VH-VL binders against o46895. Designs and how they scored, part 38

Target 1, 223 residues: o46895
Amino acid sequence: MGSNKIKNLVQYEIQDFVSLNKMDTKSHDSLNLNVSKKSRYLLHRVLTNQLINNRSGNACTKTRSEVEGGGKKPWKQKGTGNARAGSSNSPLWKGGGVTFGPKPRTFSNKTNKKERLLALTTALYLKSNNTKVINLDNLDFTNLKTRDLVIKCSNLIENYKKDQKILFVAEPTASGLWRYVKNISNVDLIYTTGLDLKKILQAHHIIFTCKALNDVKEVFNEQ
Short names: E, the ipSAE of ESMFold2; O, the ipSAE of OpenDDE; V2, 0.75 times the mean of E and O plus 0.25 times the DockQ between their complexes.

## First folded at step 18 (VH-VL; framework fv_izeltabart)

Design s2 (at its last look DockQ between E and O 0.07; V2 from the best seeds 0.00; counts 0 for: pae E 6.5 > 2, grease 19.1 > 18.9, placed apart)
Fold by ESMFold2, look of step 18:
Structure s2 (fold): chain C 223 residues (1-223), chain A 125 residues (1-125), chain B 111 residues (1-111)
Amino acid sequence: as target 1 above (223 residues)
Amino acid sequence: EVQLVESGGGLVKPGGSLRLSCAASGFTFDDYYMHWVRQAPGKGLEWVGEIYSSGSWTYYNEKFKSRFTISLDNSKNTLYLQMGSLRAEDTAVYYCARESFTLELWGPGSYFDYWGQGTTVTVSS
Amino acid sequence: DIVMTQSPDSLAVSLGERATISCKASQSVDYSGSSYMNWYQQKPGQPPKLLIYDASNRATGIPARFSGSGSGTDFTLTISSLEPEDFATYYCQQSSDWPYTFGQGTKLEIK
């Protein structure tokens, strides 16, 4: 039944993070983002898989007992209408205090990669009006203070409120930025080598570095 | 037990701003999608947008993406719609609605099981 | 966006007779064997009220004369024996994906 995705061109204005209000010439870059026609379902499914896998890495539980408590099958086989009615026998609601254990790998790594990439591009499209691209080339990390970073974020984001979450997406070589971001409770950072659907969806604002934007073009070329 | 009460509607001039509130009682809405839906006089229903969980996941009808902001305060069980750059076409009754709860995190969207009575916004010179 | 088109825009039906309202989606609202189509009733001065969810499930407290059917792109709401309280506008709504969309409404008048 036709394509389950639509390509969308998204343009971004590039701003110098240090000199936001003194930029002489505006430049642009863009992403061509595949967007799922079933965006909510895809995002929900991929996010659920991420949350289940994260709990498996954080908890010590027996696999056999959790299979019986959950009754779950591979994600591709779970799109029944039963989830809409709600159920107390769902994996999240069975048993007192038993955490969700590890799950077997899906039988197709390529399918999970394609779904994850489509979810990431779909999420980035949905956040496109709240996404900015910055150039970090002239940022001096030795003089950067947490207060200065907060002020620069407030200048970059027109409707910024301090209780809104900001997500930086940076290239791996921008390790200096992490030292300052980690001290700000409403600001988080991911690298292009570890794009995270949950953090993208949770962010009120997303800030790409120019180099990170170029990195994700490579990641998304195979989509 | 579940009740949704909208407030904050009124008369506003074009270009103005208004913040609507939806006070919820009888449930904690952290694990629900909460929605705004509007209805212009004599017209049908139009979905404005939704918000989920911590207030970080907000999705809008593209018609409103640049002018309207949905937020919530879980400590007050209150949903908000901040409307800016208002136009005459924004004149409507604004409803808050709760999407029915599901325990399965991988399921698709549900139906709207509870609606408030609505609050009227009139944009006129 | 999934466009929902209702037919007719209005209809007049005598008391005790059958009323049928159709709703067509611009693309399938099915997923994994379920149809994500809901029906609401709205009386003047009131908010919408859920009648039918997932194409055919009657909401709690809804009289048995209301029924829904259909799948894919074609859906029908049927009122088997019209009563005076059924004067209202009826909306279909898809919940399969963003943005949620409603049909334009069908006004049911008692002839």
Scores: ipSAE 0.022, ipTM 0.510, lowest interface PAE 6.5, mean pLDDT 75
Fold by OpenDDE, look of step 18:
Structure s2 (fold): chain C 223 residues (1-223), chain A 125 residues (1-125), chain B 111 residues (1-111)
Amino acid sequence: as target 1 above (223 residues)
Amino acid sequence: EVQLVESGGGLVKPGGSLRLSCAASGFTFDDYYMHWVRQAPGKGLEWVGEIYSSGSWTYYNEKFKSRFTISLDNSKNTLYLQMGSLRAEDTAVYYCARESFTLELWGPGSYFDYWGQGTTVTVSS
Amino acid sequence: DIVMTQSPDSLAVSLGERATISCKASQSVDYSGSSYMNWYQQKPGQPPKLLIYDASNRATGIPARFSGSGSGTDFTLTISSLEPEDFATYYCQQSSDWPYTFGQGTKLEIK
């Protein structure tokens, strides 16, 4: 993937979440995102790996040896007029074991860290036009209602639709925001410590906190 | 309608400099790689270099890296090729081309979908 | 650099006949199951025109008689039935790696 990486500087406008006014703070308004033409496929690959890794793998069936019962031959070998049978737990019988049925397993697919980061940066770049950065410094979480949050989101996002997914990306210390976001069906919250490619890609709109943006900048600049 | 119009070609002496322009209309450069490709008389196509994201990214054919510079003026929606130390072998029609791709599509997609008519550069003593 | 070699350099074909042009890359131009190979048509005094992208996709407005195939290092452009307007020079181009490179071109002439 080496030679097709392009560094893109994406500039964000910071808005006060309470007043929705643009803030003149030039600090932290930009994010360098590495993008590659080849990263389009990489997005798919990384996403697929993420989905694979998220599989629980807990499906379990019992084999004939694991099914309770059996042991006694259902009938004698000859002279009954019935088909030969060795055990009532045979997979041929109702209630019998399952042959080659699912067993608990671990689904894992390793993704290169660099690839993952490139996918994330590409995804964020893709969503850059639908990304807003907000300052929460003036937000009083004690007096905030969920309804108010929805209204603010609707005002913040151009062409807001109720069925569109909004993804908040916040710093881990922004614990107060979760209380309100969890009750909104179309709004999700992730933290900078756990950037989720799937959620980023599924989001119609992304809202970064200023601190979250800074966290992401630090991570991306270390590359 | 997407249109690319090259200009700035002409006769220049060896060792001279020339700046070519490519005016784009119908789209903005922000989402596209823009390329210069040249064609010597009776010869094939030769890739010169590319630029992306208002000049944030440039990549050159090593053959031209020391002599040619690609730039953009977003306000004019114009692509430039600054050529220096021109040689007789630089005589060619120079095309600007748009490379189409979108990150919204899964998988690779990279091709020159629009070309200008070209501008002729002649290097002669 | 990936060297693109077309064959033949020139091809004389009659109207209505099938034309096949080959392009070979010195290295694979595939990435993740897709091929970064494009085909262009150029007529005298005109810029190249995109015919096929990503090895087998026909560009918008290109007639169905044009088709592309291949993967890895070997690619083919096929014109099933030649029309008068199809006599031109054709170029393959890879965008898999820098520098982008073109084949030397194949001139399709009327027999």
Scores: ipSAE 0.020, ipTM 0.581, lowest interface PAE 5.4, mean pLDDT 86
ESMFold2 (binder alone), look of step 18: mean pLDDT 89; pTM 0.929

Design s3 (at its last look DockQ between E and O 0.05; V2 from the best seeds 0.00; counts 0 for: pae O 8.3 > 2, placed apart)
Fold by OpenDDE, look of step 18:
Structure s3 (fold): chain C 223 residues (1-223), chain A 125 residues (1-125), chain B 111 residues (1-111)
Amino acid sequence: as target 1 above (223 residues)
Amino acid sequence: EVQLVESGGGLVKPGGSLRLSCAASGFTFDDYYMHWVRQAPGKGLEWVGEIYSSGSWTYYNEKFKSRFTISLDNSKNTLYLQMGSLRAEDTAVYYCARESFTLYDWGPGSYFDSWGQGTTVTVSS
Amino acid sequence: DIVMTQSPDSLAVSLGERATISCKASQSVDYSGSSYMNWYQQKPGQPPKLLIYDASNRATGIPARFSGSGSGTDFTLTISSLEPEDFATYYCQQSSDWPYTFGQGTKLEIK
């Protein structure tokens, strides 16, 4: 990867998710993010590749040989007044096979790991102003209601709008959060093991857990 | 009009220090990578290092990383090259250059579109 | 480091004739369909002047007689018909990777 990178240190304020108070002790509240000078191109490329790879490729049509029926010539070759026909399964006939129709295939487009990481870091940098970091240590998942989560999000995010997408980024062990997030239409949850560029880019607001931030930091520092 | 004017060159003894300046006009540093490139007498061009975004990013040729420091003063729109532990081989004309790229950022490369006239540094006992 | 090697070191050409300068990179300077190769002209006592960027694009104000071609590791600067003002030293430069590196230069002289 060429000469079109900028290193940025982004600092986050950590808030307690329950009280929404800023924590006094700042720990792991910074992230080094590489930004591409060719951010649009890179993001587009990586996103496109992600979308391509996510294609199921299961579309399937039957050819004339795969359509049930046929075998008998519909009519004699001459003397009928009709056009010549060899089979009722011909693509020319209603109900016939499809010529050059879609068949199951695998869509794959490899993305360079470094490019992918650069795209992710760039995307996170772009969203840095709309990113919050929360501490979940004081959160009791047993007594949490979905409504409470929404309220907390609304209080946590400046200029919260109901139609805006919120992306939670959590550590894989934060399984309890999923139970509540899944019921909120405008809130998504991803784990640090599967950072999704598309979701990051689509998000209006991003909420990191402290542990998630640390996980990401470790990954990015290894670059 | 984009202009770059280097200054600060002169005669210095080996082991000495010197600070070069590049005053820019016609644009602001915030949007550009600024570079130092030197040229020894009768020799080719050698890249020294770059800076971007008011000092948030710097990158050096490893050859110079331990001795040279690049910085910006946005208030003065001036680029600096602080040189230390100067050697005879550091004798050269030092140029500041602006790196440019296309606005749409869809794949084009980068190039030095603007150069200063250079300032001469002579290291001699 | 990407090493840039120009050939020849010096070239004597008559006025009105074609001049061709080669630049070879030790590694590919291409990325996503673009070549991060630039050409500069330098006259004595003057700074380098951009001629060609991204292998084949003429900089603003550069005459049409200057052209660049190539990809990967092999690049060429061509002057179709030499003018008196074209006698100078030419440098290729890659911006694909740090450190940025220049060719050793090609001095174009009048024959």
Scores: ipSAE 0.015, ipTM 0.531, lowest interface PAE 8.3, mean pLDDT 85
Fold by ESMFold2, look of step 18:
Structure s3 (fold): chain C 223 residues (1-223), chain A 125 residues (1-125), chain B 111 residues (1-111)
Amino acid sequence: as target 1 above (223 residues)
Amino acid sequence: EVQLVESGGGLVKPGGSLRLSCAASGFTFDDYYMHWVRQAPGKGLEWVGEIYSSGSWTYYNEKFKSRFTISLDNSKNTLYLQMGSLRAEDTAVYYCARESFTLYDWGPGSYFDSWGQGTTVTVSS
Amino acid sequence: DIVMTQSPDSLAVSLGERATISCKASQSVDYSGSSYMNWYQQKPGQPPKLLIYDASNRATGIPARFSGSGSGTDFTLTISSLEPEDFATYYCQQSSDWPYTFGQGTKLEIK
């Protein structure tokens, strides 16, 4: 992973979400993103560990296939890569029962924190052409309706299609936006304190707030 | 039905340029990594490079990095290979290929599940 | 670059008999429990056709007589009972690291 990465600068034009007009002078910001040369393998490993850890937290005594159902609509191309699940499941089943008794971290896969950051920056880079940055300073949440939010998203996103998923990434203090997002099935929200690789990969479009971009810039741009 | 159709091949003199096209249909073009692979007459296959369909990511076989450029036009579902400073050893059939992996399906592995019929480039005096 | 070496360069086999083609990588093509080794078939004047992906999985529409095995650096393609349409050139290909590379090919001929 160390020498197997490429550092890339991504530039964003900042747009006012209320008016969707650019400011008088074009305002820009940028993000330095490390991109793995083995992105497919890294993304698969980190996401697989995320899914395994979620099952450990929810613990299912019946079957591991019960976790498959997720999201509101099937994603396109979901069948591609499902045949990649290998025979690596066999060792524990051949040697004995389902469990060997209580052991610390017996079923959890460890993911290096450095690997998680590289997976996140890799995913954000690969999504960069479908990523927008907005300024929310002038948004009056008391006057915003769900219909207005859908219209503003359709104006912000080139060639917007209503079956596409939109992910907002916001600073933790932007709680007002969640009230509108929660009722729209194709729109989701994460905060910079809880970046989620699965949600980033599932999104067709990503919308950062300016403050959220600054939060991740500090984390991602440090050596 | 997935279809990939290459075009733009032909005869060109050494030092010349050509632009190859690959028209894609039957799938959601902007979800995939696309590749160029070439095959010299009577020889094996050689990977040229890849592009993620959004255009944000390109990676080349070092042999071609300075002379070849891969690009996309998503509005036309079309992949391009711009070749410059052509040499006799660039004579080959050029294929476009679709990779199985997408950012929305994160299974392990990477393989070329669909290929075009190829377009022939001949570099000679 | 990962060098892929196939054996043999050509193979003559009778209809109905078994053919086995080997592919050796100059370094491991394994990652996270999977082997990033693929097999393609190519007939003259045609593009390559995917047969096997990730060492052992048959692609959609590929007959059961084709199978793949191996891990690490050593892989095989087996055709259990040859049919007339199976006489072609076969390539292994690694997708573990850039540049992606192919074996030199194995030409399967009718005996």
Scores: ipSAE 0.534, ipTM 0.753, lowest interface PAE 2.0, mean pLDDT 78
ESMFold2 (binder alone), look of step 18: mean pLDDT 89; pTM 0.929

Design s4 (at its last look DockQ between E and O 0.03; V2 from the best seeds 0.00; counts 0 for: pae O 7.2 > 2, placed apart)
Fold by OpenDDE, look of step 18:
Structure s4 (fold): chain C 223 residues (1-223), chain A 125 residues (1-125), chain B 111 residues (1-111)
Amino acid sequence: as target 1 above (223 residues)
Amino acid sequence: EVQLVESGGGLVKPGGSLRLSCAASGFTFDDYYMHWVRQAPGKGLEWVGEIYSSGSWTYYNEKFKSRFTISLDNSKNTLYLQMGSLRAEDTAVYYCARESYTFEDWGPGYYFDSWGQGTTVTVSS
Amino acid sequence: DIVMTQSPDSLAVSLGERATISCKASQSVDYSGSSYMNWYQQKPGQPPKLLIYDASNRATGIPARFSGSGSGTDFTLTISSLEPEDFATYYCQQSSDWPYTFGQGTKLEIK
């Protein structure tokens, strides 16, 4: 399906995460983002597919044949005054099998790679005004406290609210950041190897590391 | 008046390189996607690639991505197509074209509203 | 890639008669109520000239005898009454997805 994309260059201001000072412009402080004219549809489609694919599909009920017992007719056909019954495992009986109940199945919906990429770029573009890029080079993870991270986030993000979702996007090697992010309820961390459209869309604020930005740039430019 | 004038075409040997130019007048590249389209003799039109915003964005037909490079010189208002490793099948008239675009309109029409006269590239031994 | 297939490859029509050219896309080129299909006219030794954009809109300066219709995958260019200057090659083109692709062309000849 045609995406009818609009190309945009988004420039990010890079801040030092330790001092929160603006850094000098680097060559990698911009990202080309394609925006779909069909952004609503595309985002919906890709998001829906993601949600579908995330379904476990392990719901299981037993049919009348799978329920234990029921081999003997509960009573004779005539002369009992009761309704006719063939098995105690009938779905009409309490404790009987379930007719047309859920069975384990695989939920899968294939999304075109290009569509997914376009959805991601569109989502990032939509969130561009609420996206910050930080340099972690000067950050000492050994002396950092979770509280400090929260404070830094509050200072980094304009109009910060405690109930707003913050999404960190980091490079896979930024393992030290996870230690602190995991303890903050409103902060999530994803890596560039696994950009999650849902999380991007749910985020009120996005924080990229410089390296993450570069990784994403490379991926987008290779397309 | 919008004008596009291609130049740089000529005879080149297989494996050679050639740089085509497209001089634009009547508008600035900043607001438009510029494209290269070629046409082999007696054949149809083939899209080569596009560029936008003084080179901030480029997109190529995969067929040409490894051999061709599109660039802009804003100071000269000129579009370029650098071709390398030329083959006989690259023999064609090469056109530069402007794609209609307005950033402020989220529903721009994507069509080539202006074309150059083309420049002929002949790849032969 | 979206493949554009025109029909017929060549068409002989008399002056004053109606000409119809079909273009079929391998997948839909529609988005948000618009069809990203364009038609171009090319005469020998000249570059393509935009005729119709977004399936049904005439470009500036294009005579009313030219019309485009269609949606999804099926599109049609119609010339209601052929004039001598209309004998040329016509191309459909999609701008829905990269790479942009053209039809193989339809040569309109005088009968």
Scores: ipSAE 0.017, ipTM 0.531, lowest interface PAE 7.2, mean pLDDT 85
Fold by ESMFold2, look of step 18:
Structure s4 (fold): chain C 223 residues (1-223), chain A 125 residues (1-125), chain B 111 residues (1-111)
Amino acid sequence: as target 1 above (223 residues)
Amino acid sequence: EVQLVESGGGLVKPGGSLRLSCAASGFTFDDYYMHWVRQAPGKGLEWVGEIYSSGSWTYYNEKFKSRFTISLDNSKNTLYLQMGSLRAEDTAVYYCARESYTFEDWGPGYYFDSWGQGTTVTVSS
Amino acid sequence: DIVMTQSPDSLAVSLGERATISCKASQSVDYSGSSYMNWYQQKPGQPPKLLIYDASNRATGIPARFSGSGSGTDFTLTISSLEPEDFATYYCQQSSDWPYTFGQGTKLEIK
């Protein structure tokens, strides 16, 4: 294989969320997306790390007082004498085995920021045929009902089916949209400050706001 | 139970076209990578290409990329192989196969856990 | 393309005896400590059937007499005690890089 990534231009038609089928108000924008040549391997590795990091984040609710007792237990110094085969294979007894040894390659499985960004751009490219960009400038959130949002989504997406997952990607200042999407089971929302690879890959349809699309251009400048 | 049933094979003259179908049942089609693999008479297996069942990803063996197109219709749970400019060397049994790897499972991937019975394509004058 | 070479092209082994089939890849099929090497069995008139995935894991329903081993470029399939139903052609397959490729096959005959 050659280079691990290749740049792909993706173009989007911008649709007015209020009028949807008003052809004369539409315009266009685009993204240049880096795509991994080994995309399935990359995506699997980054997804696995995302799940592990989410679990460790949930498990790390302990304070410093909770940790200091557990981290200074003397039994590790005195308990190494038992030579049972199961004990000899545990991390406490060996500390240097294949799973826990000082092999640099074992810890090279952890993702870095560049690898995560490449996975995100790869995923967005893979979803590009199911991605729409909308303009929210004319939307009055004070008059928006959940039912209206569902109807607008069904009109926006060609061949829409109710069992399909829809992911909105919005700028952080679009907080009004969350109030409505939280009540719709097949619709989710992420912000450009917290792009989520799992949610992007699980979505059948992705809907960017225009401002969010501009934000991701800046996020991806780090590549 | 998982079932894959190919159809659409037959006798075709050189330069002709043919569309193969693979009807899938017994699983959630849109969560898998689907593949086409062929086997010439008395010969080994040859990978043709893959498609993610949502239709968002397709990759081909370069030998076939210019002449073959893989597509699917999730509403019909059906995978397709459109073959054009057929040659005598394209004579083979064509299998559709399901890959076990999915992002939802976090399990092993990159192997074919289910195969159809195949459909025979014969390219002859 | 990763070329997969099986050895031998055919072999005959007596019932109850051990058979060993080798597969050599033209480059490593390892990524992140896993070997992306699979083995399939194909009987005449039938589609291939998965035996072994990731070099050494038996697929569901495969008898314990089938085992796989190896890493990097060198792999083996072992049938520890041949039974009459083991007459078939066996293929190795790499899935580490596009295009996915198969070995040329090893025809196993029961002597």
Scores: ipSAE 0.014, ipTM 0.500, lowest interface PAE 7.0, mean pLDDT 75
ESMFold2 (binder alone), look of step 18: mean pLDDT 90; pTM 0.931

